# Designs tried in a protein design chat: VHH binders against Oxidoreductase NAD-binding domain-containing protein 1 (Oxnad1). Part 33

Target 1, 295 residues: Oxidoreductase NAD-binding domain-containing protein 1 (Oxnad1), of Mus musculus (Mouse) (q8ve38)
Amino acid sequence: AVCTQAASWGLKASTLRHLTLASIIKSRRKTDHLERTASVLRREVMAAAKVCEITHESPSVKSLRLLVADKDFSFKAGQWVDFFIPGVSVVGGFSICSSPQRLERDRIIELAVKYADHPPAVWVHNKCTLDSEVALRVGGEFFFDPQPTDAPRNLILIAGGVGINPLLSILRHSADLHRDHADKGRSYEIGTVKLFYSAKNTSELLFKKDILDLVHEFPEKISCSFHVTKQTAQISAELKPYVTDGRITEKEIRDHISAETLFYVCGPPPMTDFFSKHLESCHVPKEHICFEKWW
Key: E = the ipSAE of ESMFold2; O = the ipSAE of OpenDDE; V2 = 0.75 times the mean of E and O plus 0.25 times the DockQ between their complexes.

## First folded at step 14 (VHH; framework vhh_gocatamig_d2)

Design r2 (from q3 with E28T G54E; at its last look DockQ between E and O 0.01; V2 from the best seeds 0.00; counts 0 for: pae E 18.8 > 2, placed apart)
Fold by ESMFold2, look of step 14:
Order: sequence, then C-alpha cells, then structure tokens
Structure r2 (fold): chain B 295 residues (1-295), chain A 124 residues (1-124)
Amino acid sequence: as target 1 above (295 residues)
Amino acid sequence: EVQLVESGGGLVQPGGSLTLSCAASGFTFDDYDLGWYRQAPGKKRELVAGISYEGDTYYMDSVKGRFTISRDNAKNSVYLQMNSLRAEDTAVYYCAARPGEFDWFIEGSQFDYWGQGTLVTVSS
C-alpha cells in the first residue's frame, strides 16, 4: 500500500492538559520511547530475538543483525521496533534498516544504533554481545507497503543522518520488488527510486557500499545522490560521481514532482520540515508525502 | 530557511529585570529544544538555560532562581526572563535550537542553529 500519512505529528505537545499533577511533575520529568509513541500503531505480538552479528558501521554507529525465529513476526519497510532488553527498564526504539524479504528468507533484521547517553543505546554499544537476547515489537506508520495491484509509483527518498535507517529499508525493499517483478511478472511493478542522502561529510554517510551495490544492480531503476555540507577531506574516486557539495536543493526535488511520485523524508526536523513545506507549496498531495523525524 | 532573531537586550541597573525574546521561523518549532547561551568579553560561550521540546527546563547554577526560560509554541518563540541582574550577567545572549531527541533537556549536546545575539549590559 501507498503511504497514507498517519503520523501523530506534533499532537503530543498540544494534547497535554492543564492538570495540577502534570504541572507539579514538569520541573523534572523523564519521558521514554513508549510514552512518546503511545498512540502510534503497533503490532500486538512481541517476539524473542538473538544477536547474531555485531559490526561497527562507523566510530559512533553499531549495526546489529538479529535472528527472529518466530514466523509470525513481520514488518513493513520503514517501520521501527520496540527494543526490550532484560534488566534495562527503558525500552529502546530503533528503525529497521533491512528489508522485509530479508526477514522472510533468513529470519534476520538489521538495526543501526548511534551512540547516545540513553540506556538502550549504551547497552547496545557497551554491553551487547553475540547471543544476547532481546524482545521486539514492531511499530510505526512511516512505511512503503505496495500491493501487487497498486498503481506503479516512483519514489524519492530524502535522508539526513540516521534518518537513512528506515529509508535504507525502503530502498532495499524496492530492489527486492524489482527482482520479484523480473522473476514473477505478476508482482508489484515499482517505478524508479532515487535516494538523496545528506551528511556533513563523506565519513558520516552510512551504508555507502550497500547503497551503491543496489544502484549498480539496477542502474536504470535505482540512483542516489550524496550531499555533503562540510567536506574538508579529499573524496575518494569511488564516491566522487555520486557526491554533490552543498545541501539538497529545492530545484532537484522539484524536478521529480509528478502524479506518480511518492516522497519519503526522514532526518532532523529542520530538514524534514523544509522539504515537507516545499512539496506542499508545489501542490504535491499530502497522501504522496511521508515523513518521519530523526529520533 | 531557519532563522532565530533575538530581542529585548539593553542597559539595566543592577537588581533590575529584562525579558529576552527569540522568534523562530523555518522549522516546526514544537519539535525543537531551545537554549540561551551567553558570552562575556574574553570568556567562553556558556549555556545559561535550556528547554526541551516537551518543556523540561535546565539552568546553570549561577542563574537558578533568578532566570526563567519559557516557550510559546503558538508564537514560535522562546523567552528568558532575567531578574535580579548582576554585573556578572553582562554578555551577548544567543538563542539556539536543535532537533528534540528526548523529552528532557540534555545539557552538553550540540546546537545546530544560532541567532545573531543581543547585548545585555548590567552597570551603573
């Protein structure tokens, strides 16, 4: 299914009522992932998972591969998991960066977790080992889940920072759909996909090889543009053709506007707000614009 | 384009009060942490007060009980009420903003957007 924009954007701040008890606790309050996302759609089933691979994606980002044996566990590309750690009372929330088909075939999901002084992130970076066990529950309304009979769509994915994680899931899903269409001929026929991914410099771009491998596998269907705003070091020859100095521009995005194009935006709120506002001003229907804030 | 515009600075007698304002545009204000920094001549810029996107507040020790940070999401504005001003409070005050990651204000984290600053002078 095509994105319907069901996010509870900004409503949490406006729904806080003027209650004496709420006023009393305001001076020092702590809110976790579950409280912030209480109204967000969740699958009701928790599944056990085991860490089967840990890698350093960057000095500050660890990637986990999790084995989820429960065949009833599923997700849609772009969603996150509630991440329950035994002995840690704070529940983590992490976007899934692997594709739904990877889960179907291998029972694997991948998470990429940036270091932060936040108990689940600290646990992932400092305590987690191979064979560590956690529990997962799928949630989130930011996803791309087309059905075989849906109209063909082109995708524009706009990422900043760790906002790449759910968009990488969507990009990988798009590649899976291209492979399925070639094999079956009756599966969903996806159009073109272009990823715009912004970071300070090339060392902060995550998953460069994974992204370029998909571009090279489907060069007529999948493309990417890396945008760096504070690059000082020399850019490697491998990356140069894909790197642009500066921000992602309104003109570049505007050139892709059509009735058949869906926009998925995930990153820091200033970036997300900027592109969402621009697309609305160009009369892109709200149902064709999906956004999620960089958590 | 993101803009932060401070106002309300000026010359004040010791013991007096001022209210600083910062008007924000170019982003969804409700989803941002806001902070007030100051820089006195010859000193490092320091965080004075902060407020998370959910309203949790932080104050440096030397201003607790004298300064109050607040936000008005309907007006896209953050304020610093400064009471009982001292000569040591003389500085250029800067408004700053960053995307909100947590409901509480985390001191020590980087801010992405900055205003031009407004001068506060406490002297007579």
Scores: ipSAE 0.000, ipTM 0.124, lowest interface PAE 18.8, mean pLDDT 82
Fold by OpenDDE, look of step 14:
Structure r2 (fold): chain B 295 residues (1-295), chain A 124 residues (1-124)
Amino acid sequence: as target 1 above (295 residues)
Amino acid sequence: EVQLVESGGGLVQPGGSLTLSCAASGFTFDDYDLGWYRQAPGKKRELVAGISYEGDTYYMDSVKGRFTISRDNAKNSVYLQMNSLRAEDTAVYYCAARPGEFDWFIEGSQFDYWGQGTLVTVSS
């Protein structure tokens, strides 16, 4: 009787350490440009572009001039580009601040990029050099593209901070339209254009010279009002006539409401929301209000 | 009264060095952008170098690597160290000041205050 001692191998209950799924608090993935604009119209053309000039507009803003040789590449004033950088997985979104006519004439587009903890912006500020190559795709529904048969419109442009970029494109385009109309007589006749541009201080107002040059070129057609909210330094004599201490007011905008006036608003989300709601409350048709939120 | 007083100009041989100084008074120096302009005979005045109130510097392409602009806020002074001087650098050099507010150093009359200038002659 061979007593087969059944060695009861006590199955040590492996304490299933409840790996407390540390809720990987998915860091709110800063929705990348592509995600945020996934529903926004894009052109099909992807064009190679070469950096041909870099300018420091401010300590925090660099402007790039890019040569775009592809003739099928075009944009409307106010649009942006998907900015594809070789070796950078994140796609940038940057507003074009040059005019469509400049692209046609010179095959140049201009982007102004503010420094941010965003890989494309970091690349622009820290790695981009002359002759750097990128790829561009035009997108955006925020634009001004009047046809020759369209009724004349006045434009009110309301810019906040870096929101000036697409509005500068529109302003430059408007100037081009004025030039074309003066020269050719058959082009779209644009009405008056007024830029309201707000920043913390005068140093944060981008492209002031370019804006003033347009005002001086077209004094009866183009005007600007710079608004500074935290100005402490003395304002230069040249800039002083155009600068108001304080925010853009509802009244200032309301005074320009007419049936022929289009409003373009681009700036920080609170600013964009504020003026959009204000314009709506003033019974401005929604189709006359264009806005883009800068992220 | 705002005053900008340049000094340090003179005759120098090609390849030589010169330091220009500008003493400022009558304004809050720390809040101003400063620049050096030059005007050669028969040419337009051009921006040579600029330094922001934050200390950012700008140089025209022809002087990059040869000229250095600096400021001493304690002395209300701006300097232009010029090395490897060339005949084409011959000009009257002007110190200029503006409030730190305008677009980065672009050419033109964007400065509110100007010195009387100091002549730099580069000749063998």
Scores: ipSAE 0.006, ipTM 0.302, lowest interface PAE 10.0, mean pLDDT 87
ESMFold2 (binder alone), look of step 14: mean pLDDT 81; pTM 0.821

Design r3 (from q3 with E28T Q110E; at its last look DockQ between E and O 0.40; V2 from the best seeds 0.00; counts 0 for: pae E 2.2 > 2)
Fold by OpenDDE, look of step 14:
Structure r3 (fold): chain B 295 residues (1-295), chain A 124 residues (1-124)
Amino acid sequence: as target 1 above (295 residues)
Amino acid sequence: EVQLVESGGGLVQPGGSLTLSCAASGFTFDDYDLGWYRQAPGKKRELVAGISYGGDTYYMDSVKGRFTISRDNAKNSVYLQMNSLRAEDTAVYYCAARPGEFDWFIEGSEFDYWGQGTLVTVSS
């Protein structure tokens, strides 16, 4: 009696690990710069540029210095560039944060680029190296370009986050105008310039040193107020006199309203809309309010 | 690990109310923007409401005055109170989170973290 031991092959229930494909549906921000700015004025000149310096301004922001040899290439303080990268089909739009005089003197422009899921931004952060070559075309109607015969104006600059870039160009240009007026006597006489700059914390305030250097160089003409909305770390002794905890207030802006004052606002769209509406509600002429939604 | 867990979805009659909740873990909640998205069958996912780390709120036009987004940092939770619900509000609702960059809520910025979603059905 051969006891055929029926080997019960226990069907190991293959636990179908439901790979929950957490489809990280990254909502691709389709930031089409060319589409968004299709009606915006551009210069005809397209110039080759070479990256000559790269700096990490923050964990999320890189600054590029670009050598622009073409003498026909010029810009007004506050303008941006179409940023053409070889091999990248998408054109970037980046504000110039350097002054026009620096371009004239050194043939250098500066761009600060925040990381984004946007091919040009990705390229800047991950692929751009020294000596990289790009092409640039200047555009934008957000600018400060006073003529020597123009009436003196005071400037109020209201920046949010990376919106500082065009405003820094204006601030640097203003400093250059002060220098030129002091040296040559025939240049535009600019009034006072005050920067209100808001970020989450002091680490996210870009170009703090450069801004403070200008304030220290022109203490009677240039001033700044940094506003932080989520500061947890101790503020350095150097920054403390210039830092306010909280948002830029309507009152702070209103206190600077005058017939001679121009307002430049650049930041997140909600911020830009907020201050633009506020200024309008204060009966500031529309021609004295310049705004750019840069985000 | 970052987790977002939605709750509160279900069947509701037109004109009814529902409160969605999302419990968050694995990140510093106070520093994040939060959002509610919805996706109806055959439609694209759309932002319904957002709240910044600073408490600034955004609403899609079709839900303004009907929906309210709020957050409780002590509970690491975000809520969507939905009133006067309509058939067109039928969708899977997703909780989303991203590191806050500004105290203003910026529409169109990408969210990094997503919940699994909760179904809201508005039907008679």
Scores: ipSAE 0.769, ipTM 0.891, lowest interface PAE 0.8, mean pLDDT 91
Fold by ESMFold2, look of step 14:
Structure r3 (fold): chain B 295 residues (1-295), chain A 124 residues (1-124)
Amino acid sequence: as target 1 above (295 residues)
Amino acid sequence: EVQLVESGGGLVQPGGSLTLSCAASGFTFDDYDLGWYRQAPGKKRELVAGISYGGDTYYMDSVKGRFTISRDNAKNSVYLQMNSLRAEDTAVYYCAARPGEFDWFIEGSEFDYWGQGTLVTVSS
C-alpha cells in the first residue's frame, strides 16, 4: 500500500512554499529564471514512499523497492535520493538503480544499500520491513537524460564497486530507450552502450544477471566487461566470456573515444581521477565526461 | 588473533632518515589494505600513507616525495621509508589494516585493525 496522505500533504505544502518564493522572484527579475528553477529543484518537495519489497542482493547488500504514489515525483537516470527515515536524524544519500520508466510505469524505484556503520544503512539492514515509510527527495547532477531531438550518443559507463548503482539506472534507461525506439521510431535514438565494471572478484560484482539480461536483449547495442582484480574462485561458464583479470585499462577506454561518445564514471575517487585525467589528455570535451565520487 | 607490530621508531636529526616496519598476523595479508597513521601530542590522528592490496599508494601532501610506503606479502609486512625528516614529523606512528575492497587506495574509509604505535622524534 502507498502512503497517499503523506505524499499529498508534502507536495501541497512544498508546492505552495515554492510557488510563493518563485512568484516573488519572477515579479522582481526576469534574468533569474534559470536560477529560480535551479533553486526550486534544490528545494523540491519530499515525496512519501513505502517499502514494498526487500531483496538480499548479497551478504552485504540489500535492495529496496519503494512505492512512490506521488505522480509529481520524478528523477533522471543516474540521480540519487535524500533518504529520510523517521527516527533517524542522519539523512541517507542513495543512488537510484532503477530506470525512470519503471517509476512512470509502476511507481517503483529501487535502491541498493551496502551495509556500513552509517545510521541510514544500519536502518535499511537491521530495522527496515515491508510497509516501512520513508520520505525521498531527488538530487544530483550525475545523470543521462537525452531529449528526443538530441544527437545520438554512445555511452561508456565505468563503474567501481557500489558505483554500479547509478550506472545500472543509466544502463536500464538506455535499454528502455532502445525498446521505445524499436516500438515507436520517434523516440530518442540512443547509440551503443558499454559497461566496464570493476570489483575485487566476481562475488562482489552486483547485478550480474540483470546486466547480462540486458546485454542478451540488445546484443548489438549493449555490452559489458567485468574486471576482477583478485579472483580466487573459479568463474562460471556463463560469466567467463565477460570477465577480464585486472584493472580496466586506459587502452580499453581509449578505443571508444569519439565525438559522439559520452563517459559516465562512478566509483572510488582515485579511479574517477585516473579516468578523468586520461580522458582529458585524449582531448575528450569536459561536457562529454560525467563523474560521481563516493562521499 | 589479529596483531600489527610496529618497529623502527626512534630519535633522528632533522634531514635524517628512518624506516618503520609493521609485521602482521591473524588475517590474510594479501587481501588487506595497509596504512600508516601518525598522531602528535594534542593533535588528531592523521593518515600519512596507504597502500591497497593491489599496490596502489596514497600519500598526504606534506610527505609526498619524502616518504615511501611499500609492502612485502611474503613477509606479511608493510614499511614506511621516511626521508628528509622534519620536526613536524615527530609523532607516534601507527600501522593499520582493513579488508581490501578495491585495488585503488581509498583515503576516507575506516581501518579495522591498529598497532600499538612506534615513536618517531625529530629534533636537533
Scores: ipSAE 0.499, ipTM 0.782, lowest interface PAE 2.2, mean pLDDT 84
ESMFold2 (binder alone), look of step 14: mean pLDDT 85; pTM 0.857

Design r4 (from q3 with F102Y; at its last look DockQ between E and O 0.40; V2 from the best seeds 0.00; counts 0 for: pae E 2.1 > 2)
Fold by ESMFold2, look of step 14:
Structure r4 (fold): chain B 295 residues (1-295), chain A 124 residues (1-124)
Amino acid sequence: as target 1 above (295 residues)
Amino acid sequence: EVQLVESGGGLVQPGGSLTLSCAASGFEFDDYDLGWYRQAPGKKRELVAGISYGGDTYYMDSVKGRFTISRDNAKNSVYLQMNSLRAEDTAVYYCAARPGEYDWFIEGSQFDYWGQGTLVTVSS
């Protein structure tokens, strides 16, 4: 819906070209989050947030739960935040991995931050404690925000590495939409969602339990396929039915092409380029292909 | 102790071929990305070709179709086959390694380990 909606409802051609140009600029020169995304649409509201939970999602990734009391703070599934830390001059850019409804219900958003020698990531890993305060501003044009009257769509989500973060937000939002339709009968009627998620090994697959819980809650509507490219340890019996050794293949993705299918791709730039190019060569309309790159 | 030792450089005529080799030790070779860089006098070092731990390859535009990177994990070695050599290929070529994070080769990420280099001169 977002790709179709954006093309239908006044996302400017210059905005869509800017997303492509920003990817080229990022790959050719060193830029920070604010400079890379200077033309990207942002909410005007900055909101204070407090860290209320810190967990380890993997050996290299910490998850933060942030309490955002400001009722005017909102986001669309797939968006990121500018992450302002007192005493840290570099502004972070982190995709939100929780759903918009979680924010409405609990005033919580979740971020997952991979360690890097990047000041906001260093702060999250080495300095952040419970009750630490930060400021947030929502941004980004990579999102899924269907309206109740939009045509039903199936989603294919293609994630690599920490590219799972915005796609988990979309997956959770999709589950919320399924619950809302069942409970209320007049919300957006989303179709099926399949997540293809690649990582080096099962230890680097983030959110395995959270993803599988959604699959088990909606087994006829939500499915996943985990792909590991260098697994050396034995895969647990619980996880094994969902795991394939090797890359996500073009054929697997091609099998899901239809007029009703939207593709959301987020991961390393060469992966994102590879799948976007493949889908275009298979005549998937550009409006049905949404991608975002993280560097 | 990590070591990368290049070999196979030398003098070659335009249109000729060379194979560069790099023997690696001191790390789990099959878990690393590998690259070949080159540096001509007065120029910045530039990435020529790379190969991820899973075998995904990258080539700079000017060498596509002429150069081939490959790896042999059993021998802890990475190779650069250079064909149809041109004068502009003259440079010191360096082998480089970094821990592999993605099965896709990421062009802009820094490498941790470097060899001392081997000189390739293309001259008639």
Scores: ipSAE 0.504, ipTM 0.788, lowest interface PAE 2.1, mean pLDDT 86
Fold by OpenDDE, look of step 14:
Structure r4 (fold): chain B 295 residues (1-295), chain A 124 residues (1-124)
Amino acid sequence: as target 1 above (295 residues)
Amino acid sequence: EVQLVESGGGLVQPGGSLTLSCAASGFEFDDYDLGWYRQAPGKKRELVAGISYGGDTYYMDSVKGRFTISRDNAKNSVYLQMNSLRAEDTAVYYCAARPGEYDWFIEGSQFDYWGQGTLVTVSS
């Protein structure tokens, strides 16, 4: 009687590894620059550019100087560029912070790029080197481009964080206009320019030296007010006269309202909206209010 | 180590009120933006309210006038006062933190740190 031991094949319960579908919280893809600016005016000229200088302006901001040889490439102070990087499918949008005259003279434009989880920004911070080549196309309707026959205007520039970039271009352009008027007598006569610039602290104030240099060069024409909202460190003696603890106030802006004054606002969207609405509430004509939301 | 610990969740009737708290540690709280997110079953996580290091506040439209976000820097804590609760407010609520860049609250920026969440159930 051969007891056939029925080998009970214990069905090993296949542990259904619950693949916890880590719900890839699709980070709301920051709308692509091209998508956000699809209706915004662009120049037709696409120009090659070569990186000729890289500077760390802050721990999070790099500035690029780009040589643009194409003579048909031009911009107005306050405009930005579509930034095309070979091998990167996403197009960047970066404001120009140099003056139009610098391009004419030296064929150089300057961009300041903040680090972001955005392929072009990542490239600028991690992969861009001297002699890197890119392509540029100018765009944007936020600009200051007075003609010689235009009436003199005062400018109030209101900057927040990296929103300083286009406003710095305008400020530098204004300085160039002052120089030209002093030298040639036939150029546009610009009024006074005042920059209000807000950042977290003095270390986050980009281009503060360059701004102060312009103030010192044109003390009766150009002025600045730096506002810091979270200053913990001691402010240097050199900066102290220009630095105010706290936000830019509505009153500070209102005190500069006149029929001849143009307002340029660039910063975080809430800031831009706040000051734009304030100016409108003060019955500043809409045509005297220029704003760009920095994303 | 960065820690965010939510509390105050629970069962509440429609029209009721609840206060969520989040205790933070392991970072310079005063320099951070804070937010409350919620995730309902089968839905995506969404920003309910945010507060910048400067105290600027943001609210999603559906909670405006009902919810209030606040922070106490001395206690390293952020709060969400929820009034007039609705069934649609039922979700796991998450506390979140990120380094503040602006004294304004910027919607859409990523948060780096997250709590484990606290369940809020609004039911009759």
Scores: ipSAE 0.493, ipTM 0.782, lowest interface PAE 1.1, mean pLDDT 90
ESMFold2 (binder alone), look of step 14: mean pLDDT 85; pTM 0.852

Design r5 (from q3 with Y58W; at its last look DockQ between E and O 0.37; V2 from the best seeds 0.00; counts 0 for: pae O 3.1 > 2)
Fold by OpenDDE, look of step 14:
Structure r5 (fold): chain B 295 residues (1-295), chain A 124 residues (1-124)
Amino acid sequence: as target 1 above (295 residues)
Amino acid sequence: EVQLVESGGGLVQPGGSLTLSCAASGFEFDDYDLGWYRQAPGKKRELVAGISYGGDTWYMDSVKGRFTISRDNAKNSVYLQMNSLRAEDTAVYYCAARPGEFDWFIEGSQFDYWGQGTLVTVSS
């Protein structure tokens, strides 16, 4: 009686490794800067630029100083650059935060770039080093470029977050105009400039020192109001006089409406839309309202 | 480690209601904007609703008046109340988070953290 031991072939349950297709949630590619600004005026000059300084302005924002040797390269305060990076197929768009006069004097422009899942921004934050070379092309219709024969204007600058960049350029340009007028007497006579700048907290207020330095240099001409919407830490004694808890209010802006006042608004789209509509509702001429939506 | 865990998905009839929940951990919840995205089969992921750290809310046009986003900071949770559900609302719904910069919600800004999603099926 040959007991045929039936070898029970234990069917090894092939653990179907559910390859959880981690659906790489392709972050909706921020619309390409070139696509978004395809109808926006650009200068013809493409200039090489070299990174000469990198600064961490905040945990999420790096500033670059770039040397632009090309003398034909110029910009108006408030404009941005197409930012071409060798080896990166996507072109960045970054506002210039330095003044036109600084470019003329030192051949330097400054950009402040917020971290984003955007190849140019990623490059700036993770790969950009001193002496990195890029190409720049100036564009944008958001600018302040008064001529010597123009009537004096007051400026109200309304900034939100990284929207401060073009407005800082305008503010710095305004300071340069004040200096030139004081020294040469033939330059454009600018009126008063007031910056309203909103951020989450004081740590997210970019260039606050530089802004305050301008206020201190021109106390009768330049002023600022910082608005913080979620301040938890104690505000330093130095900043406290300039900081308000809460949003920029309609009333604060309305109090500065005059026939001679120009308004520049740059920030998140909801903010830009809010203040633009408010100014329009106050019968501010459309030609006195300049706005750029920061995306 | 940052975690977002969605719950509350399921099968619902047209006209029905469902509440999605997302439990968050590993970050300062009070400082973050929150959002609900959805992705239907063969469609791109789209923002459905958002809430800023300040409580400002945003909604996609097709869900306005039907969906309500809310947050409970004490529970580190965000919710999406969905009423009057339609077949077109069938999708995987994802919870998302990002550091808030403003107390108003910014549409189009990228979210940094994502949940695994929960399936909502609206069918008769």
Scores: ipSAE 0.032, ipTM 0.477, lowest interface PAE 3.1, mean pLDDT 89
Fold by ESMFold2, look of step 14:
Structure r5 (fold): chain B 295 residues (1-295), chain A 124 residues (1-124)
Amino acid sequence: as target 1 above (295 residues)
Amino acid sequence: EVQLVESGGGLVQPGGSLTLSCAASGFEFDDYDLGWYRQAPGKKRELVAGISYGGDTWYMDSVKGRFTISRDNAKNSVYLQMNSLRAEDTAVYYCAARPGEFDWFIEGSQFDYWGQGTLVTVSS
C-alpha cells in the first residue's frame, strides 16, 4: 500500500497532550527509553502520525511508513523519535531511517523496528496495522545537518545491526544533498560517503537494495562495503562485489582518515567503543567522531 | 533436546586453578554465543565471561586476567580456565547459550539455554 492521504486522521491537540501525560508518568523508570535519554535534546513539538505502510524488512525487522501531516514536525538525519502508542505505557525510541527531504516532500518518515521483548517493539510487530495512530517527538544528538556555508566533509559511516537505521537516514540525506547541488548549485557541497556495514551474513543486512541504488546513482561519491562474519550461503552475483568476509578492520577505517572526514558509528556498544577509541588513537579530533549506542 | 552439561567443578585451594567445561548438544553450536555465569550463596546470578560465535571475549572486572573463556566448535564445548582462585570465587557456575547475532559479545543480553551448574569451592 502507498501512502495517499494526508489528513483523514482527526487527532486533536488536547488528545496529544493527554496521551503524553500518561506515558511520561509511567516512563520515569530507570530501564526505559525516556529514563536512559532523559538528558538528551528533544524538540518541543509532538505530532500525530498514522501508519500508512508496513513492510517486512526481514524475518525479525518490520518497517513502518508514518504519515505526519503536521508541517511543523521536522528532524535532522540521524535522529530518533519518542514513539507514543495509545494503550502502551512504555514510550518507544526508534531511529528514523528516512531522509529529512522525504518528510518535507511527502510528509513521511520510516522506522525499522527489530523484534524484542519490549512493549513498543511487541506492539509494532504484533498489534500494529494500517491506519494505526501514534504520536511522535523528535530527539537525539546523533545527526548530520550541514549548512550551505560549511566546509565540505567526507563521511565514513560504520554500522552494526539495527545501527544501520540512523546511518541510512544520513546516507539518504547525503544523496539528497548531492542531487540538490547538481540541480541548484547553491546548496551544501558534500564530499564522498562510504558506508561500512557489518552483519553475521548477507540475509541480516538490511536495506541492501536501497543502499546499492544510492551507490549506483552516485558511483564516484557514494560507496559501501558489506562485512559478513559468518556467511554460510552463497552470495548473489549482485552483492558479491560489495561483500568482504570478516570484520571491518582498523586498517580499512584508518585508510580513510583525513582532516575533512567525519565518522558516524552506530551499533553494539563494544563495536562503537572499539572504533571510537581506534580513531582517537589515530588522532582524529573528538568533534569529528560521532557515535550512538542504542542497546 | 537442547542440553548444556557442565563439569570440572570441585574443591580447590586458594591460588589454585580449575578448568570448567560445558558440552553442548541440540543446536548449531557454531552459531551461538556462550557464557559462564555464577551464583554465590545469597547473591544474584552474574555473568563471569562470555564468547561470541566469532570468538570475541568479555570478562567481568574481578576475573579479568585470571579467567579465560574459550570454545572448541569441533567438540561443541566451551571452557572456563580459572587461575589464581580466591575464596570469593566460590559459587555454582552455569554454562549458558544464546543464538549469536553479532561478532561482538554483548553483555546484558538474555541467554536462552542453561546448564544445571557445577559447584566450585575455594577453601583453605
Scores: ipSAE 0.513, ipTM 0.794, lowest interface PAE 2.2, mean pLDDT 86
ESMFold2 (binder alone), look of step 14: mean pLDDT 87; pTM 0.873

